# VHH binders against Rho GTPase-activating protein gacA (gacA): the designs that were tried, part 18

Target 1, 338 residues: Rho GTPase-activating protein gacA (gacA), of Dictyostelium discoideum (Social amoeba) (q54y72)
Amino acid sequence: MGSSSSKSSSSVTVASSIDYKAKPTIDELGTSNYSGGLEVSKNLLDFNLGEKPCPLKSVVQDQFTISNSSKTKLKFHFEPLQPKEFQLSFSPTSGSLDKGKSKTIKVKLMVNQKINTNHKVVLRVEGGASHFLTVKIRCETGVFGVDPNTLEHVEDEGFRVPYILALMKRSLIDNGGLQQEGIFRLAGEQTEIKRLKEAMNRNDFTSSTDINTVASLIKIWYRELPTPILNSIPTEKIFYSTDIDECVQSAKNLPEPQKSLLDWLMHLLLMVSSFSDVNKMTAQNLAIVVAPNLYDVSSSNPMEGLVLSQKCVQFLHNVLSHKVAVHKRESVAYEVLS
Key: E = the ipSAE of ESMFold2; O = the ipSAE of OpenDDE; V2 = 0.75 times the mean of E and O plus 0.25 times the DockQ between their complexes.

## First folded at step 5 (VHH)

Design g2 (framework vhh_7z1x_3)
Fold by ESMFold2-Fast, scan of step 5:
Structure g2 (fold): chain B 338 residues (1-338), chain A 124 residues (1-124)
Amino acid sequence: as target 1 above (338 residues)
Amino acid sequence: QVQLVETGGGLVQPGGSLRLSCTASGFTFSSYWMNWVRQAPGKGLEWLSGISSSGSYTSYADSVKGRFTISRDNAKNTLYLQMNSLQPDDTAVYFCARGYSRLYSDSGKPFDYWGQGTQVTVSS
């Protein structure tokens, strides 16, 4: 999985140190020129291959070889620290190595939270000198399913929003998305959606000519928020508000970051609806395809859930229609952005 | 938070010299014994030298005796290693470590803090 859980927060650890319990004693250190003993094929385990961040909550693997160049049997074991941000394991964790023999050590890493560190692991050797192994970890939190306040924000046409939203919008506009028939209605291919989503989570996305996939990913980004936008409005106000003015007031009363996220999305949909003669996506059509991504209907009664879904569509349609009416004279010529 | 930062590493030709520094923070540096340890590529940790809290006592591994000099400046919270007559076999990552040396401590007492290391490469 490339997405973070709702409990994941972004934290940065750039300094690395090891606990005193994991450190070699003076008796475990060699004191002469090191010409024999346990040797390792590498002292650096670089899980990001130097250019790609480690994916969140996915197992990545590396390996190295230990060799006994001494004249006696050596015993070894690994003493890694287990920080909260990641899990690191060595297989075998311990063992014996006869003189002149080698053994492959398999290393598994799973990163649970954003971390950038050069973590030191002690390889202890009975009958020889201990080793430090450096585990280089560079991992981004991802951008889907995370608290939006943990993401880098940019200014986009007066809205302060997570950078990934501005990138996806720019990708749509630059590739003619505003004039694409059925935009936001037609789904991207599932395999391509997964590929681009993982690229976005790894900060490896700039643009895509696949308009329907990027539009689908904007909807998925909102759907995967820890708290869906409309779930931040009391259910009774969604259910019983039928007046456009009541819906608009409820939207204006949203807490941050939901208010800014909804306002930015409504502006994007306003742009799309201004090309409805070409793209066939009116304010009503956009409300139908976008609203399901803005609320989570956790109802055990299917009929109650259906009514709430219809009310959420109407709520979004009312907010968007109001925005169209109010900003009719303030609309820019969006055709020049296509 | 205890921190040890090594600097002064680099590329040097055989027979050359380098001076390593280790800047300490987060503890009373003048109260602790300090050590230099290295790790050559693919090899284990090798203890090189230790110095007492006052600087009155020093010890050296046979491999570096007469070529390396350990010293400290307690006013600057800094540990030094002057390395002369460098050989290709001196190529390693060099670490500073807080704790008693083998000659002046109870056997088996661990070094409790280590720096991140500085790379020294001896090559023509």
Scores: ipSAE 0.134, ipTM 0.649, lowest interface PAE 6.5, mean pLDDT 80

Design g3 (framework vhh_7z1x_3)
Fold by ESMFold2-Fast, scan of step 5:
Structure g3 (fold): chain B 338 residues (1-338), chain A 124 residues (1-124)
Amino acid sequence: as target 1 above (338 residues)
Amino acid sequence: QVQLVETGGGLVQPGGSLRLSCTASGFTFSSYYMNWVRQAPGKGLEWLSGIWYSGSSTSYADSVKGRFTISRDNAKNTLYLQMNSLQPDDTAVYFCARGYSRDLYESGKPFDYWGQGTQVTVSS
């Protein structure tokens, strides 16, 4: 009748929560799950449907069945304890089951504060063995495809950027990525890209020796932004942009956070291009392989998309060429005109 | 595993012809726009040609229009580049690269996968 069922809403939990990264043991899940004559249809309640993070302040539901396979009536109840971060309720919270009967238990979860946990719930059986259920809650699994302003930022050589970008850059540099032939052109293996992307989303990444996979993930991170970087520039400026100074001004006029994200990326690509004698990735080559990840069109025509991709390459090459000229001038303390 | 493998390069005299092939595996080739790109010694990547997923539409860089022809055989998962009237400045490593899918903007971006390349040398 209101925002949620107040009459049947109750919470049950056990004395301690299990860390989301920790895998429950048989002892933690309970060897008693199949003893005492009460059976459960499942012992894991996973509220991350399709690997999506659990939503905040919204009710998500699941259900399971309990069955009495014993020769006598069994009484059951879920141990009550309500954690601060979420509300978890079982309906019914307690009851009795006659021999050979089954009952559906409806489970409601509402997460009020971001948490990642494998929460243990105990189902007590009077005169029998207890059953153990694991409730998996994941709210903080994403660094890809999210608003970058929601991510923790760090300082990286004068740029304030999401921490994951600084980690990926450090991984590339520490593992010799600047000298890797075909860096940003050669893709990582799809299976490794997926594995590392999932690790990054779980905040379980520090470094990888797989240079091409990390370079691919930097491109994918920009590609999956809710608003692609260059979509914040009027399309006419992209299409008619032949002047380096005009492109640079368009880049400087980007709103935050797009401006800082582009500036950081251009600095990384400048570093890569400075080793082009070894890695074979000139400013032009980097523009070709990176630019398509920075723009998205609303057109359903792939040929228009390819033309726009080529214009985005030109735009990015002009911006990067300006950065190369500025770097050369600063390195030698001379004014260099392009 | 997405893989693109170019073959058909070699040494040819000015005015000669070569046919490059690119064999694709690990994805639905017929659903993707495909490209040919080259890199000449000491120069950047240059886009040469692209072909619609069905083969019904093609595009060419001005430097190769009238001399090069892009085609595809979706039954064989193979992309081709017929190169005629070759000039010394056509000397380069030639790459095939995956373009947009027909379900554009749902997944992937153009130039996300490239072959290792095949060397074409035009010299007497």
Scores: ipSAE 0.000, ipTM 0.406, lowest interface PAE 14.9, mean pLDDT 78

Design g4 (framework vhh_7z1x_3)
Fold by ESMFold2-Fast, scan of step 5:
Structure g4 (fold): chain B 338 residues (1-338), chain A 124 residues (1-124)
Amino acid sequence: as target 1 above (338 residues)
Amino acid sequence: QVQLVETGGGLVQPGGSLRLSCTASGFTFSNYYMNWVRQAPGKGLEWLSGISYSGGSTSYADSVKGRFTISRDNAKNTLYLQMNSLQPDDTAVYFCARGYSRTWYDSGLAFDIWGQGTQVTVSS
């Protein structure tokens, strides 16, 4: 912090680049695999699946091996840690290890609250030096603006989607959203949108009677994706796909997860348009209010941006119109097919 | 939690009638197309009838048209199948099933929630 960051030249160790791994730090000499006759297979427990953050309220597992390279039996135990933000367990939490023997330690982590940290866990050895393990925990800050592949997925009417989408849809339908005049067109109150969005990011959301706020948050969720859905389609295909079949084919060729996210959204909008006599939201009206949330214009030219926006509306309208036509055909089959 | 429960099955003589009921819970029943499907012993599933969410549109398989009538009561979250002129070939387990489109570009009707089924036996 500032000019005083607690980093002095006297605390900096230097090592040869040819053999830096053979010149351990003081921690490695006193508390690492180089001390106490007890060896650990790894000193870093990384629960982030590489680049993916830990999910909230879900158990993630890892394991490592301890080995007794000494000439005598060693006793070990993990010092207890009781943070409120997460639960961490080691199995076994203590034991004895005969000379030349190894044992697998299973590690379970459940993150209950948003946290990003590197925790030091102490493995105590009776008659030997302690080992320090680093538990790396990164829990992403919510469900908006994140890679959808990092979120828990659920089955919703044959679609596998992030759980928050299914919750928002259920909230919308259960509170009469399909019959609400101007649904997806009328905005929720700005303060309520922020409040409910924060609740969703904390996994503190089940349902809301505020239909317009929930509908706004569905649009915001798509808008805040790191890669907007339609940006995954080449711009030339958006510009030159003039008929329904061309637009449908372009959408069929979307990569995952964009394809499943678009499919789920189109099904929801189909349900909404099926009540257009009451809610006044036709396929055309839905395309106008939803398409801007599915595409980000990279052009600094206002006229090019306007044309591209109009083409995205046309594209979504063609895709949704196809879905409506298929649905009407299925409905007619219920009346006349015999 | 989301559930469909069929009742009303039983043993009837050829030419007899039977009324099946299916009670829905855990979802907004009035927003879904509903279907009746059966499975005869040793055979595959056979779709019989479907009804729109309002009850305004119905459709039937040729094997049951004119003999079976599908209906629904959205206030009671209940689907019905009135079966008349029953034949031995109507012997099957009868399921109610919730209908949906599988994907936005898919022209097929699929079913995501099924009841446990109710046994109908037509025999003298």
Scores: ipSAE 0.000, ipTM 0.110, lowest interface PAE 20.2, mean pLDDT 76

Design g5 (framework vhh_7z1x_3)
Fold by ESMFold2-Fast, scan of step 5:
Structure g5 (fold): chain B 338 residues (1-338), chain A 124 residues (1-124)
Amino acid sequence: as target 1 above (338 residues)
Amino acid sequence: QVQLVETGGGLVQPGGSLRLSCTASGFTFSRYYMNWVRQAPGKGLEWLSGIYSSGSSTSYADSVKGRFTISRDNAKNTLYLQMNSLQPDDTAVYFCAKGYSRLWEDSGTYFDYWGQGTQVTVSS
């Protein structure tokens, strides 16, 4: 992203310009002319095929068909657009369509800067109702250091999380990461971390056999969040929480998206700790190596910062220990095999 | 390529002393916070001590404070842990760990590179 305004953008939210609850939309959408007007073959132009972001500064294409099912010739035109973040063109931009005829409209999109938006396009019809088309643009070339709400989400083991997290987890498990001694403790080589991080930011990552680099990148992803997960909990609560129940309750009270991100991470760490006899990474060991990536201490007092960091380790250990206590090893084993 | 190599472990009797060394390569050692961490049989990782990039500030876990001394020689890219008054519960694999930066926030809890460890056994 690189700008504050861009990171607040949401690809899931339909523009407030198409509010079906706030105003009559039948005439505006052209639905009142279903069999008597201009028909469109689709109302959503989705340039995120396979849930992948649009490439930056590259032309992508889509098309749809308009058909005249009315008794008369219809004239159409697309309302002019002047977006600064992207270029969008329709060919033809306007024209006439005879009774019973159809025409293919070619659509070209080039995104010039990172943006996630559901952009509304109006197709005006003389003598008929207008059509509202939604152009879905999710063009994030970076997945680190961005607002997680702007990222592609997938369902992973009952959690709705950014696609990149599910992909890194799959890579880790498929390459034997759960059985790797020192997983999450041993870091990848810095040059390889940088190379793979850049590949992820360009959507060029699918998998890596470098287990420690992928584990490091999961930790880096959490560390580089604009608001680290545990910073969403008051520092006093982290500092003075000493028992498991208090820590678990604080974790359950996290707002979204922090709650889902922490829950997903705790489930991954539960899977790792279930193989601690092989990988040597107990709940305590995982808390020590992971917790520092979930909290950012802004303090001019070094001793206060050290204490807070240690309290964050204890907090994560308490939450993970609770999860270990309530989860069955058999269920975890079956999830690993899938 | 970043490498951390620990040496100096071995068998020692209770009350004895050992000096661990960690030789660093592949990064500018003098700019990073450095740590010692151990793992005893059947126990988790335990942070023991950290030292600022200049050597001017050190921190210790309560379990080793007064018995262990961390130091560094930036000219030799070497980290040391002097262990005195060793007890049977000091038996563990000892790891050298690099902090992400020279900042105090890396002390004892955040590491980007670890050595393979050196075994210390305290037994009669």
Scores: ipSAE 0.000, ipTM 0.224, lowest interface PAE 19.5, mean pLDDT 76

Design k1 (framework vhh_brivekimig_d4; at its last look DockQ between E and O 0.37; V2 from the best seeds 0.00; counts 0 for: pae E 11.0 > 2, unsure alone 62.2 < 65)
Fold by OpenDDE, look of step 6:
Structure k1 (fold): chain B 338 residues (1-338), chain A 124 residues (1-124)
Amino acid sequence: as target 1 above (338 residues)
Amino acid sequence: EVQLVESGGGVVQPGGSLRLSCAASGFTFSSYYMSWVRQAPGKGPEWVSSIYSSGGSTLYADSVKGRFTISRDNSKNTLYLQMNSLRPEDTALYYCARGYSRLWYDSGKPFDYSSQGTLVTVSS
């Protein structure tokens, strides 16, 4: 009578203690309470006719809805816009919205001059939080404000990037841009920026001695992308930019072409930062001046937008700092081995 | 595989001249910055010079500025360093490197070359 001792294999369910330290969601950070109670159905107004440029001197229309989720009547107004390049109107331009009510806003755009831009519009709420809307206009073909995949690409130090970026980098470096104090921080001259941008769009750019203008144009190129490159990163990953490794991983996980575009830019910024003793542009300084061009804050809440902008700077700083650190370690390792 | 082979080193008197060459293979030479780095006995590596892929832009360390000239022939996949007015302090093992020498690639060795370097000795 052999007592078969049934060894009950206690399957230790390793409860993966996901230490859910509940990172407060952006929503939990109570910034929702500063939403002056006005909700906007969309924050991007795209007037492009599909793949066709926005027509000149023609009125194009769009609409969106605003809703009052607050406990009180809200008054709103759109800040007047006086660009030379286009006319934008909202109807109504101002008004009031009762509690729980919604209103449709009609938008009319007439472009007077060929322009590619992401123009910011401010919707003010009396006694509440203002909202930001982005007006996307694409009226011209060229190398700015277009799908980067449609551009001629070249290999630039192992990165496949639009030829125009390689040209701008070359021009910047050839004219001493790496050693220039305040490079990327100092603004180019607006008239020259416009002139060179137009030349580039016509494929009539070779070089410029105005390095600050060229540096500005690099930032502008990234800013005018149909979709800013960092918007491909989940907002939560940008918001929680405290962990360098996570930031680096998020950057590595970017889809193409955003990955190559970011990597190329990081390499350029690393080059610039390597001369920080001369040009005073540390990784942090570069992140401050460059990051705003890589991320479009889609938040309707100004405070949230500000926070996200700061987090974007932190994100870029972390990625760039990591590259700098890796570079330094490799340098030290070589010295030790030699 | 990326290969860089340096040549042209030797012994020269102070004030003399040498021309170094670096033959590159295993990558699109014309698409990269190229650099010269040197290491003196008992010292760490020192960046000497870099040249842009098109051959237009050149950078030099202050220690060699006005004396050394970096150039490249993309048709021959060759990098050059003309060294004039050589000084005893220029004595070093000279290496050719892909990319801007002050920069290391995230995935790469500090110098992504498999080279022994070429020795330059400046002695009276």
Scores: ipSAE 0.043, ipTM 0.596, lowest interface PAE 3.6, mean pLDDT 83
Fold by ESMFold2, look of step 6:
Structure k1 (fold): chain B 338 residues (1-338), chain A 124 residues (1-124)
Amino acid sequence: as target 1 above (338 residues)
Amino acid sequence: EVQLVESGGGVVQPGGSLRLSCAASGFTFSSYYMSWVRQAPGKGPEWVSSIYSSGGSTLYADSVKGRFTISRDNSKNTLYLQMNSLRPEDTALYYCARGYSRLWYDSGKPFDYSSQGTLVTVSS
């Protein structure tokens, strides 16, 4: 069962020159309606999208009315905004309103990822003070594609991580994942991945014997982060670092929550690699199959994107190899001293 | 803060049985995988067995497979090792350890297991 979608036809319009650096006036800082001219029927657009299922990538709509109670024609426009987390459009984006007249403004919102925010939009009125409209967006149903700081956290072997990661790891390991040949390399079946992901988003998941699907979903969880882990590392450090110590230092300098999430993942991969004689997944193999889920290419050049991908694999391999080497050194040092 | 205290060791004849216990405190026991490690006189440490945090999947060294059984009671914060069909080669100081690894210890330092251990001697 498909459905038709509505598309915004006036999302980006250059109706006039806009100075984004202009200092806002007192009236521009609030949510108050403009007195003595253009009136707005509401200045809060509340998009509570928390109903199940969450309508990501689907258009939702609202509307409000602007009215001219002054004695002269007024001109208005909505300042364009281009946030990555959602698409928002007003129709009409700009125009004139004769004295005593009203106009309905249609509002379309499409949320690209789960989000909880209050977003300010500026309605500019020529000859008067601007208005701020508040767009309240609440779409936090689920555990994929959301800010990890909003998720319930638990302790997992000394790491504080979102509960869903601990559940997936427990499911993986309790069902023999560490001994599974090709773990993280072999993909789960796409229909099953979608089914389990939906169950996780409904908080209706405890375990699965399908090791490859759960391993796939751990990778997908990282891939769908609002800020992928390696995108928080300066590009210079990715492109020009072949030194293991520099890679390790860059990983240590990650901001939270990226640092804790990377540390947890590296520990899981260390556990997997310690069984490589059975599962055939060495540190290098794991870096190759996992690293693509930890960054998003922002380049418009396909060759630059390929180089970035190769450097991210090398970066992750260096960090993981360091953890393997530290683990080995501690074992050898104990034997020598005993 | 982390405390692991082994007990249940002793002297037993070949073919006998013994059950080791490890009382854990100072951490959330049910969130950690646990292991047994042993050290025979004049030898380096040897990984014996590991058990997942839920008490499900278990792993054993080939030298003890079929004879030893690892278990845990998360409500009592206690790890167990049931040792059957004991051999003189099983004579060792046995330690419990926090973490899931085939190596003697995971990503932590040696203090993640008891320094005391419990001695098992298999001798006629």
Scores: ipSAE 0.000, ipTM 0.375, lowest interface PAE 11.0, mean pLDDT 77
Fold by ESMFold2-Fast, scan of step 5:
Order: structure tokens, then C-alpha cells, then sequence
Structure k1 (fold): chain B 338 residues (1-338), chain A 124 residues (1-124)
């Protein structure tokens, strides 16, 4: 990923042979008896897949038909494309079309970088008018560092969360993560973390047997949120809340989507801590390794940042310990059934 | 309406086998952990086994590991517990629970949707 300032993209109006916004042609602007012998079934190739964004690093396909309505044979070709952000190909790229005949053009698109654009493609006709096609590309999400509300949500044990969280949790648990000594404490290998993160961003992840790498990626996912979860709680309440009930109430008062994301994470950590006899990860140990991923300390005072860091660990420990206590009370309530 | 109906209990000799079933309805079965919990006469509830929504990951209490097998059929909304090498101490009412239940945790409260359970008696 590079940094660049975004300007307004050029707006395009596509008629069968003229685009007045991209590149008007003088010959076509004034012609009342325009004879375009080549016709296209579509002037817009929309790779939004309806309401769903185009996936990164995956090939998507569309097609359209060209028809020769003229009295003579026509030769056509698509002008070469040089975008860096995506690859776009037409098959056939060029050819001849006999009078009254049609040909299907297959279009393949692969997006290499996050992009939102209306790209102009020129179909040249030998001795005839050029056709301007608009290729509409919306590739707005990877899954890391994005607004979670832009991601597809799924139901996971009564929680409605971004699908990637449910997928990572399933991968962890299916591969024995709850019984893994040091889960969430032991880091995955950096090369494998990078590989799987890229796979997740291009929607090419289902599961991994590498438990520590998946656990690391759950922490990284929370860390890379545009607004870290605990930054949504006033610093004053994090700093001065010593009582468990105050911490629990602050967690309950979180705005969406932070509240649902924290609730889902606390449930996962509760599951992990219930196996602390095997995995050695108590509520305290989980708070220590997870809390640093839930807040961003941008203080210029190192001592203030250190204190806030310690308070965030305490806050998470209080919330998680409360969940453990509530579940122990529920267990006792059902013990007296007779 | 969420409903869980347990069946398959009975009386068996030590060393015998039983297969328990739990028929689930009123929720998206494939989206939830499912658990088996038991309660012996005069004792508190004990978590026995859990299975993840995909069916790929299973968890067992030490007391039943190697003897019991939990499984699920998401197409039939049914949870199973295959119990082998049964012992007198396995005698209990067995309950099906929605969610991850090692601490009797469930998003809707433990046992809100379980029936009377299914009785397993191991005795000669």
C-alpha cells in the first residue's frame, strides 16, 4: 500500500460513440447523419457485482456483444491499457466483423490495489467512429484497517460481526487453539502473518493450522481498526475507573460497532480462559496481551502513555473478570434445580 | 421459538454403549457451538463436551476423553453424543445446550431451551 492524495475522478457520459467528459471528438459532435456501423450491447461494464465490492487479486468476468450493422466488413481493436492498479483484458482484443454478424467480447478484470474509479476504454473501428466504454470498478475493502461497517456481517453465536472475525475464530478453534499453551501470547512468524493477512485482504482465506499466526491476526485486526475500541471510551473514564461495575458500564455504553466488536472478543477470551488449566492463559494474562491492541496512545508524554497503558490492561481485566464471575453465578443458579 | 429435545438415554451395564441425540429447532443451528452437560444425582452440573459450528473442532472433559465422541449433522439440526465404555460414575441426566458451555455460559442463559434432559443409568 502507497500514500496518495485523492482528487475528484473524471465523470464520464457514455453515448454509443461519444464521451464528452473524457475526450470529445469534433467529427461526431456535429454529425446529424452519423453512421456507426459497429454497435455494442453495453456501454457500461459494471464490476460492482451488484451491491458487493470487487474482490482484490481475484479475476472477475463480464461480457458484451459487438454487432456490425453497416454494409461493409469492419475491423476493430481495443486501445492498449496501462493502469498500474488493475489488469483489464478483452478477448478477442482485435478482429474483423462481417456485415450483419455479431461477436461476444469476454472481459477479465483483476484489481491489484484498493481503487474506486470509472475507467475509459476506447474501441477503435477502422474507418468508423470510436466507441467509448466505461469500466466501473469499486474495490473498497480489504478487511484490515477499514471501517468494519463496510464488511459483510455474519451471525456467530448470537453476535453479528464482520465475517473475517468469525472465520478466524473458526480456524483457531477447529485447529485446537483453545487448548494451545500460550495462545494469544506466543506470536506467529512474521512472514506467515504477512502471507495470511494478504490472503484475508483478497478474500482468499478459509482456515489455517498455524494457530499462533491466526491468533496474532485477530489482535492485528483490532489494532488496525480506524478507531481503536477503547479510544471510544473517554480517557478520563479509563484513567479513573477503579471499580469493576464502572468498567462494565463503560463497556456497555460503547457506540456501535465498537460495542459488538468488544462483546464478541470478550466472549472469545472467556472461552480461552475457561481452558487456562491447559493453555495457561488466565483472564489476567489475556488482558495483558490483548489490551495493547485495543487503544492507541499518541501522547507526547511517555509517563502519561505508560499509565494509560496500565489502566487499559486493568480495564480489560475488570471486564473479562466480570464475565467469568457472571458465568460462575449462572452455574450456581442451575445447580439448585431439583 | 428455540427448542432442544434430548433422547437416547436408558439403562446399560458397565462397559456398555449409548448414543444420545438432541433435535434443535427455532434458530440457525449451524451458527452455534453445541454442548453436552450432565447432572448426576445430588451433584452440580458438569460440562461433558462441546463441538464448534463447523463440526471440525471438538472438546472433551478429561473424565470422558477417549470414551465419548461428540458429533453434529447441520443438515438435520441434530447433535449427537456417542458414549462408549460407560462407567457407574457416568450415571446422570444429560442436557443439550446451545453455545459454549464449559462455564454454563450461553447467550440466552444455560438451560433456557433444554427440556427435562435424557437419563443415563449405568448399573449391573
Amino acid sequence: as target 1 above (338 residues)
Amino acid sequence: EVQLVESGGGVVQPGGSLRLSCAASGFTFSSYYMSWVRQAPGKGPEWVSSIYSSGGSTLYADSVKGRFTISRDNSKNTLYLQMNSLRPEDTALYYCARGYSRLWYDSGKPFDYSSQGTLVTVSS
Scores: ipSAE 0.123, ipTM 0.592, lowest interface PAE 6.3, mean pLDDT 78
ESMFold2 (binder alone), look of step 6: mean pLDDT 78; pTM 0.791

